# Ledger of designs, part 59: VH-VL binders against p56860

Target 1, 255 residues: p56860
Amino acid sequence: MMTAEVRTPEQGGGPLTTEPRAPRSAPGHADASAPAFGPETDPRDIIRWALAAHPDLLMPSAFNLNGVVLLDLAAQAGYRGEVVFVDTGYHFPETLATRDRLESRYPELTFVTLNAGASPDDGQTPPDLYASDPDACCAARKVDPLQRYLKEQGPSALLNARSRDQASTRADIPFVEEGGARRRVNPLAHWTREQLEAYAAEHDLPVNPLYFDGFLSIGCWPCTRAVKPGEDARAGRWAGKGKTECGLWQGENKL
Below, E stands for the ipSAE of ESMFold2; O stands for the ipSAE of OpenDDE; V2 stands for 0.75 times the mean of E and O plus 0.25 times the DockQ between their complexes.

## First folded at step 19 (VH-VL; framework fv_lerdelimumab)

Design j8 (at its last look DockQ between E and O 0.41; V2 from the best seeds 0.00; counts 0 for: pae E 7.0 > 2)
Fold by ESMFold2, look of step 19:
Structure j8 (fold): chain C 255 residues (1-255), chain A 120 residues (1-120), chain B 109 residues (1-109)
Amino acid sequence: as target 1 above (255 residues)
Amino acid sequence: EVQLVESGGGVVQPGRSLRLSCAASGFTFSKYAMHWVRQAPGKGLEWVAVISYDGRYKYYADSVKGRFTISRDNSKNTLYLQMDSLRAEDTAVYYCAKDFWDLTRYFDYWGQGTLVTVSS
Amino acid sequence: SSELTQDPAVSVALGQTVRITCQGDSLESYYASWYQQKPGQAPVLVIYGENNRPSGIPDRFSGSSSGNTASLTITGAQAEDEADYYCYSRDSSGNWLYVFGGGTKLTVL
């Protein structure tokens, strides 16, 4: 049902709403409550809900398996917004190549690279800071550029590719996280690695080739290793360095 | 049937240049990264260079960086290696190798190689 | 210098089991792949990742890893397995540079 006048649309229909709603990015604006989603809910239904509730929805991605699958599902569900990637200067070449293949496959999406042209010797951080103080390195090269962009764009929600199967630190993530500066939507929260692999194979998705070598969670090359048989997907991140998550999911930097 | 045929090898003097070609057939060339691998006579294998499927990313072994240039022409299904400032230690059989996909670093098909001899 | 170390030669009696090893610091973080090369021929991939066999490679070939060591095992060695074997992996920097081991010549007696 419409409450506003629209002209005849070019592409087969104008928007139909029962209530006009302006997108808002300021703290304290209340939106409609999320539906009760269950473990068997099609992720595309969650994405369609998120798009209707949050027309300013934005998708950060590092193009891991989960992120590649989410991107395809989002495109199917009608997502036409930005895919935001932060160039830390320490990404594997395989990750950059995966981004480029995805960009070619989804011309309907806008791929945004923050901190473009970054390199280990660009002076943004002291040499080898990734080893001596990985929290400071992550803050400077990943968290700060993304947080500045999110402040400038002000989205009311983010579309994230996290799933419970990735690590013990993620075992309790919900489909929709409330609180903080914006909602965080996790359409793949209950998908298993096996489901993600099957989907990617069925749809011939451009998966980061390191995944085939046991790199089940891929970050920057100095802090990433292949996982061992039986380990959680994120066990290869910051092994022996006292860091278990990137700052994007922790503390006041949580997306 | 996948085929990779190298050409352009020969005898050259140190400091000179040579260009190798690899003609590819039997697969969609433009979907795959391509590599050069060399083997000096009586010696082991040495990875030389890779180029991504669209030519955007190129990586080189330290032994050839700044002297060799990998390139591709997807409209001609051809991989190239431009070798400048050649040295005696560049003497080797040069193999063209097909990546499994894009930058996976596994080589499922190899050519028969072309010999490059650098001597005074 | 190579970051991947292999014994230069190993022998096995026909029908017996042999293990070819590859050592390097990078193998704590990256799996090795294994290539077989017979005289006058181009190399052939036999094992990639930890223990994946390409189509057409006999199941007597297997791979494993422990610490900084990768191993190629041939169970029930055949005369046609006589070849040079190279391990291949990233160098220790984790950059997009890759190295072969020095190679191991397998002789089937």
Scores: ipSAE 0.077, ipTM 0.626, lowest interface PAE 7.0, mean pLDDT 82
Fold by OpenDDE, look of step 19:
Structure j8 (fold): chain C 255 residues (1-255), chain A 120 residues (1-120), chain B 109 residues (1-109)
Amino acid sequence: as target 1 above (255 residues)
Amino acid sequence: EVQLVESGGGVVQPGRSLRLSCAASGFTFSKYAMHWVRQAPGKGLEWVAVISYDGRYKYYADSVKGRFTISRDNSKNTLYLQMDSLRAEDTAVYYCAKDFWDLTRYFDYWGQGTLVTVSS
Amino acid sequence: SSELTQDPAVSVALGQTVRITCQGDSLESYYASWYQQKPGQAPVLVIYGENNRPSGIPDRFSGSSSGNTASLTITGAQAEDEADYYCYSRDSSGNWLYVFGGGTKLTVL
């Protein structure tokens, strides 16, 4: 009864030294120091610089006057990226119509609407959260969706429509903001309301019709009113609530 | 001079249809939103419908929604209101009104109106 | 639907000042426009925005707003100012709807 010793072959499976994949060196953000831009610098030149330095540039927009003007200038400067809009479910029909008109006018751009078709009753928040806690409402319906998308896309910079003339809180906005999750480029930083209006008229841009009825800054309809003569452009935003910004540009949720 | 001229009014029975027209002149018709406003005899003004300058957007008062259709032909400088399933309460003078721009909240010019009477 | 409320009738003596008021929730957010209508005539825009007058409207007509109210003021009422006056604004429901006030009949005495 010869017990055949089945020699189990010692498969010397050498430990696959998973060499730690060297952290993909974040493509060296070429420390290209932003050129010294001035008040007389053509916004298109700023945008061209931004595109060269940041080919993955994205443009968030709410399609206010500034945003509409920036969009046209960016298209002229060779921008062919995404225009990112958040549907909060509380936008004016006029805002959505403006978006649609812009999308038709600029087929070379990709319009992205986050939470398209949102409504007050869609279950994201209580329908009246805007009244009891506007910060929580903006966080949930505007800031968080945009932040999630930007985190996923990971753009190295944003093209923003902010200008110094919009509010006292924006009086010192630079052309290029450093720090945070990404660079922020503000080509319209020094453009006045009059310049924006003149440009929009000259180029027959589709401006939100509410602008001509005193809505100089337009957000959600429960939190936006027309401004009175002498008020700043953003006085109609969260009027009486002690809130002046959505939270996109300040604090921990800064874009 | 801006002119708006309504036509198509008349006497109809309940449940019937009628089509109103508004001929526009004196301005670039294709650049402005247009409205219909009605006024029942001895009553106040009631907004009925709006159409954007390009015809892409249409909105209606709840009282006429699903029964009335606003449209326009920019090549003819003409605004239309198709009225279906007419009711006695639709009896009114119907005005076409020019929007100041694109879907603003005021009317800078009005037609003289056309009378629609819905009666058995 | 948000309603705009007006007094059905007001009177003013010739040469005196009268104020016609419109009240509604939408007026907290939106400007009103005002329309004058004389018997057998189409309405005429007299005031829009906070205090804008179309060309051809006399300077005795002025507009103002406060809280949920809009007002049309006629300073130095004339006999030809006898008419119905309607305020107009957006419905506050968030929909693309518009609404007129019930109208105010102004009598000049």
Scores: ipSAE 0.733, ipTM 0.852, lowest interface PAE 0.6, mean pLDDT 91
ESMFold2 (binder alone), look of step 19: mean pLDDT 89; pTM 0.907

## First folded at step 20 (VH-VL; framework fv_lerdelimumab)

Design o1 (at its last read DockQ between E and O 0.33; V2 from the best seeds 0.00; counts 0 for: pae E 2.1 > 2)
Fold by OpenDDE, look of step 21:
Structure o1 (fold): chain C 255 residues (1-255), chain A 120 residues (1-120), chain B 109 residues (1-109)
Amino acid sequence: as target 1 above (255 residues)
Amino acid sequence: EVQLVESGGGVVQPGRSLRLSCAASGFTFSKYAMHWVRQAPGKGLEWVAVINYDGRYKYYADSVKGRFTISRDNSKNTLYLQMDSLRAEDTAVYYCAKDFYDLSRYFDYWGQGTLVTVSS
Amino acid sequence: SSELTQDPAVSVALGQTVRITCQGDSLESYYASWYQQKPGQAPVLVIYGENNRPSGIPDRFSGSSSGNTASLTITGAQAEDEADYYCYSRDSSGNWLYVFGGGTKLTVL
């Protein structure tokens, strides 16, 4: 009766230092060749410029408040390209419903869902990888699919919904970033949360209902919680994991 | 003023079917998710089902999944609950509840309810 | 499936403060809502989010949260506050499941 010694896999994972990993991502360098935009510049003008300079512009989105606002502004500015969303298999139903609502509201835009129908049990990753290695999970289920698609499409620029108020790591986001595979345009770089909320309310935009329930930044359901009053907007993302970004904007594989 | 009026309740035998209706007024019905919540006599509240604003998303409690069907007609401002294969434990007052928005976690308005009694 | 638990009954003297607590794993991630139900009446939303009151709800009602708990506090209880109180939140499974607490019967003495 050979007692199979269940070799406890040596959890060689060093203690995930709860220390907020220093923002590894140097803020993208401002593109000096771009027009001198300022805090008072209408985001629509920035988008118009981007469309003129980059007709093949694509818009990645996770349909957070910023993304919803940007989508509306972009449509107004004449954007008629793709809105690219990655189904990680771990999105909130509310997020998927918000996507669908937006798709219905903006028929002039093409909504592209990468890995549509993904699920925790689809075999792409272990179902609980998010718990043991959130970086690997995000890399496999979000970053890699998007990177592959972008490589195939080859857009010269991306239209992004990032703003300085979203996190300390984004405090110095320029309107136009250079470096990497393509330009990144951030029309909402200087918009505050209050401005975004006001705009969304004024235009009756379909904001994810979770936002009104304290989810100021929304990702996958295992890695997202509501924030408490006074917390950073992204405090609910990968809470307790020492992770602050999904990896899309960091490192050598940044978008 | 927001109004929700349930109807269709009554006494039925086990295994039978019943269809509940909720007539909505005083708000843009087609913009909001709607819920059914029930309460057995002398018991607590139990969430039953939700349908989003356009009917594309429907979710059910495990206790009713496969037996109940939630639906809506936005042109009539009406919410429905088709209840099949009724059981004694389905006996309850059934409330129609308005979602705060679309698939939020809050019910800002409730109907007065309609009583469903399942008995032999 | 995550459950929400409440004490089945609590009492408070007129004019005093009472706290009704709801506990569940989902409350670490989600806010709760609170509903008041008087005998023979439909439930009424009294608190949502961290501490939001709908229009018409007296300011003596307040909400708070800590860890895996949510609390409804009535500061200066009135006779008309005698009712059943239910907390409501989402199941922690990521699926669209909602759950009510078992309810708390509040008696005003």
Scores: ipSAE 0.553, ipTM 0.813, lowest interface PAE 1.2, mean pLDDT 91
Fold by ESMFold2, look of step 20:
Structure o1 (fold): chain C 255 residues (1-255), chain A 120 residues (1-120), chain B 109 residues (1-109)
Amino acid sequence: as target 1 above (255 residues)
Amino acid sequence: EVQLVESGGGVVQPGRSLRLSCAASGFTFSKYAMHWVRQAPGKGLEWVAVINYDGRYKYYADSVKGRFTISRDNSKNTLYLQMDSLRAEDTAVYYCAKDFYDLSRYFDYWGQGTLVTVSS
Amino acid sequence: SSELTQDPAVSVALGQTVRITCQGDSLESYYASWYQQKPGQAPVLVIYGENNRPSGIPDRFSGSSSGNTASLTITGAQAEDEADYYCYSRDSSGNWLYVFGGGTKLTVL
């Protein structure tokens, strides 16, 4: 074959068939609506397509380097919606300060903080749950608030900052994902860490200052450490806890 | 040339208050966090406080929390430390220090310090 | 808050290699930076992050970390290296709190 991508099966419902279906007029859910994107596709073109196909598009962010770069690219591509951040009660102070710097830089966007004012001792979870059962801690403090908000808002797609270079568990993420409650768009899927760093430097983007201290992927402080020489970028996340992905991307809680 | 000049040090009685200033020049003051670091005579360094670039975030060492207030005036390129309820153990040279980013913890420039003596 | 422990004094013969150590529980998760202070002067940053030297710091200075220990190494020590050296790193809690070690007086013999 001469094409670089595999067409997915037609969307579900009834029994599978090989016969062509009539064209659909429904908003942005059909595979045939998505162009064939490639490694050299400008992420802004992907975002512009996503905005046209999904006017209700919504952007969750934890303000890691990928997320900061995506936010800038999205603003350039015409995104004017919400940037949704979940306060787990365990964020580094540097992360909260980065959010505020980004809010000041992009007054045309609406920064939404879910679970605002959370703290480790606010009673939402038992002490030390992050160590003994990280999935339950993540479910209560991050997944549940975000999932409730997404059910209330009902977006048909999300704009996500994941890239294949981040970890071996992400090596096969596509530009557009089906198979959850909504479509997920990953405009940075093929960008490398080096490209992200170069972009952030070129555009003088606010970044988390912990990146200057050897942190490459930043989550909550109990589950995040500086990356040792030779480790991949996510090695400092959940090290020794058997967890490699946030529950937002796994199982029936997948967004 | 980056310059940080502290002032306002002096001799005060325990329980009294003192206000330190740090005049900054040679850089865009409003882009960076600023810190106070102190050193008691013959002793080591102790980090005291930080204020982020626009003043929204302030953090303090436990030894001064509730008694000291860090602040800044970006229109005057000036950092302040209000020191209330002073104790003998607060006797030190107080340094103004520039963060090389916002809350990065790395001090690329220091002032020469101002002496605060708390004695009866 | 995490405490950072340094030996109070260390000696090195001129031209020899010396290692100044800093120990603390938080150093498993956070790198230490290192400050040099000569008598009557403000401190100067000599190493930050894993092993970064600011402009003007001689290449005989290097940093390393392993486990709960950070080290500052001076290869080919010179008389001008005689100073107090402080490590500086983060508390392991979620607070924005950084602490200095107690300091090490380096004597160049």
Scores: ipSAE 0.676, ipTM 0.853, lowest interface PAE 1.5, mean pLDDT 84
ESMFold2 (binder alone), look of step 20: mean pLDDT 90; pTM 0.922
OpenDDE, look of step 20: ipSAE 0.190; ipTM 0.700
ESMFold2, look of step 21: ipSAE 0.571; ipTM 0.812
ESMFold2 (binder alone), look of step 21: mean pLDDT 90; pTM 0.923
ESMFold2, fold request of step 22: ipSAE 0.397, 0.565, 0.659; ipTM 0.720, 0.810, 0.851
ESMFold2 (binder alone), fold request of step 22: mean pLDDT 89, 89, 89; pTM 0.905, 0.907, 0.909
OpenDDE, fold request of step 22: ipSAE 0.265, 0.054, 0.409; ipTM 0.717, 0.658, 0.765
ESMFold2, last read: ipSAE 0.528, 0.586, 0.535; ipTM 0.791, 0.819, 0.794
ESMFold2 (binder alone), last read: mean pLDDT 89, 89, 89; pTM 0.913, 0.907, 0.906
OpenDDE, last read: ipSAE 0.352, 0.339, 0.165; ipTM 0.748, 0.745, 0.733

Design o2 (at its last fold request DockQ between E and O 0.43; V2 from the best seeds 0.49)
Fold by ESMFold2, look of step 20:
Structure o2 (fold): chain C 255 residues (1-255), chain A 120 residues (1-120), chain B 109 residues (1-109)
Amino acid sequence: as target 1 above (255 residues)
Amino acid sequence: EVQLVESGGGVVQPGRSLRLSCAASGFTFSKYAMHWVRQAPGKGLEWVAVINYDGRHKYYADSVKGRFTISRDNSKNTLYLQMDSLRAEDTAVYYCAKDFYDLTRYFDYWGQGTLVTVSS
Amino acid sequence: SSELTQDPAVSVALGQTVRITCQGDSLESYYASWYQQKPGQAPVLVIYGENNRPSGIPDRFSGSSSGNTASLTITGAQAEDEADYYCYSRDSSGNWLYVFGGGTKLTVL
């Protein structure tokens, strides 16, 4: 049987980036309601705390490696809520298949797809908006539907899969993030890509098949390419467009 | 040991139908996507179709869309290709191929192939 | 659709290094994988992703890419490397659709 075969396409024994990042140690902020979290804190303990503090916790996901690992850890920690995915009309078929595989594996979770069956021709956005104005395309097809849903549901916190290792733009992500309409909890803030890959392999997690083809951060197909040797995981996102982050995490549309 | 054995090939007239089977053993069949790949005599390889691990997602090459149907029976560890409205250009050796995982496009094991000849 | 173009034939002297190329517009965004096929046999995957070798593939096989071109390099070619080599990659970004190149016959002299 070939099920024990390593399924991640990463090169053996090499750095994920060519330059070592400065070590980032930042404990989760401690206040009257939150424990002091450190880089070695088990993400499941952070999730259990988040569930106790925020019983209305919701988990948005695009089912990248981080998101898949978080989903498994959350299920183990007792999460039984919604996993919210936005169908932008531009997802890879592999992403939609990964969602379906995860849904089958975690029947105890409720997978919510916003704008299910969306297509590139929605009668409202120009067909090439992703190329000419990626921020406007992202706002219309991903950010706005998710914000509407979250306003309707009113969760006091979100469970997010972001980590400091993903990109230089994420280097300062805390375990618990204040600001915007709700609290954000980042249990994987201090996990490295190596740790995420090891966990996914150990637990035989469903991973987007494009990951095996050098896609380390997967968004909509017009704005996503395989990363080249030595590049950061997100280098394939919006290449040549001057965009490095989705509006979901920055600006007036921050979740 | 992983084994894939195709059957059901033969000689058939244009416009007729044929069903290929691929018997799988030596691995957990229901965990992996499965593919058909063909090779006309003396020609290169052509990917034909894929079905994901539970059969929910199926994709086809443009040359066979609407004429061929891929299916699987996970209880019998068997992959199928129903070929309707056959044409002379469908003449090829048809290989059953195991996906590396599910829809990765990488084929780690291949069968020996079965020859389909479409001629008047 | 992006056609994957390969030279139909390449020769290499025993023990020398050879590079087999594959060109296509989609290769800017997607890696090619490489299959070796000997006469009368099913193909064998030799390189996938950036430069990954499946178990049992000798270290003399490596892959690389730049721009719209993917390359398979065989360092120290041996008689057993004589075969047809196919690149295989994405045909369309929005659909699950993959295509083989036309193939390159490698002759080891």
Scores: ipSAE 0.660, ipTM 0.857, lowest interface PAE 1.6, mean pLDDT 84
Fold by OpenDDE, fold request of step 22:
Structure o2 (fold): chain C 255 residues (1-255), chain A 120 residues (1-120), chain B 109 residues (1-109)
Amino acid sequence: as target 1 above (255 residues)
Amino acid sequence: EVQLVESGGGVVQPGRSLRLSCAASGFTFSKYAMHWVRQAPGKGLEWVAVINYDGRHKYYADSVKGRFTISRDNSKNTLYLQMDSLRAEDTAVYYCAKDFYDLTRYFDYWGQGTLVTVSS
Amino acid sequence: SSELTQDPAVSVALGQTVRITCQGDSLESYYASWYQQKPGQAPVLVIYGENNRPSGIPDRFSGSSSGNTASLTITGAQAEDEADYYCYSRDSSGNWLYVFGGGTKLTVL
């Protein structure tokens, strides 16, 4: 009766090396030298201040709802500078068409399209990079071109369409951000989606048609889907990829 | 009332060209993208081409790329489809369709269509 | 090309409910629109977006979406609902393309 000793294999529980969570890029600090703006402050007044303080102000835009509203408000406030758009080669036709419609509506503004005419097959990136490495794709197709242009132009501040209502990660965005290469002014920081929609409707602004199909945040077509009711507005961006931002507002290369 | 009226259809030989027109009325034509959709006899609908409101953006189905050209004259409220190098498989009723706005996925109005027959 | 697929034919008894489904990868990201076509007539939009009904379309028509599918439902089918139904959406296969489904012939019994 040979008692076969069942050697229980010692499951060597190797220590789960908790890879250090990449430091959450701290939201831009509020610039204490800026006026004390509040939720009731007219965005146009913020823009007027920004123009006075920063005559070389530039406006990056992807022509989402916030961007379209900001354009109109900025024009009303006396902005006559550049609207800077990056053609990634992966934009929706609707986005490009929206840009063109805005350009026609605001002849007093200068629309600048970086990498105009870009395409997936233009050789700037491998055709599948958006799928295999979205960060690298965004870096190459969006962040780097914009950074180069901004470095060349050297604006002292940017006019941005970001708002607290866009995402949980933007819940504490100030009107004026300091740090990085330049100031960032966010006149729409406290505007809600409802306010933006109402304003756009009231002024018959050319909003990207995809917005009305649930594309609450619109980027490149391979990395953007419609969101369902109850989802975060940016849940449709890089869905399933663990990416939530394009990199413009984070890290050492923060705009 | 919105009206779309296609014209220019007919019988042509393979390799020939034909130009279709769509006369639009009852809406501000220059604000909307316009589409061509075709339907072969006894077959389903096939999207052919789109042109945005100002004509700067044009897109085509692969089946017609390089052969068909969509255009518009907003001063005449007219949409066009230039069809070159026609093939037998291009035989279809061609519909003009109004976009909801500018390059949406929705057609709110259709014409009655014009028949194009490509035959030897 | 990301194709939209439909059953070629479905039947429904008068007054009963029928669902016509469209399937395709693009439908994970995009809403579809639905078009009714009767013999010898131009297509007519019946549903767009999640569940939007154009003016003049009976309330028995409704739309829904789930996963990679979109559906047109007719609740209480009428004889006049006998037609071909096409779904329409975007081709998301990397090229800008709009696509129709193959169409579904609905017979009302």
Scores: ipSAE 0.402, ipTM 0.773, lowest interface PAE 1.7, mean pLDDT 90
ESMFold2 (binder alone), look of step 20: mean pLDDT 90; pTM 0.918
OpenDDE, look of step 20: ipSAE 0.353; ipTM 0.746
ESMFold2, fold request of step 22: ipSAE 0.610, 0.584, 0.442; ipTM 0.830, 0.821, 0.745
ESMFold2 (binder alone), fold request of step 22: mean pLDDT 90, 90, 90; pTM 0.914, 0.912, 0.914
OpenDDE, fold request of step 22: ipSAE 0.141, 0.245; ipTM 0.694, 0.713

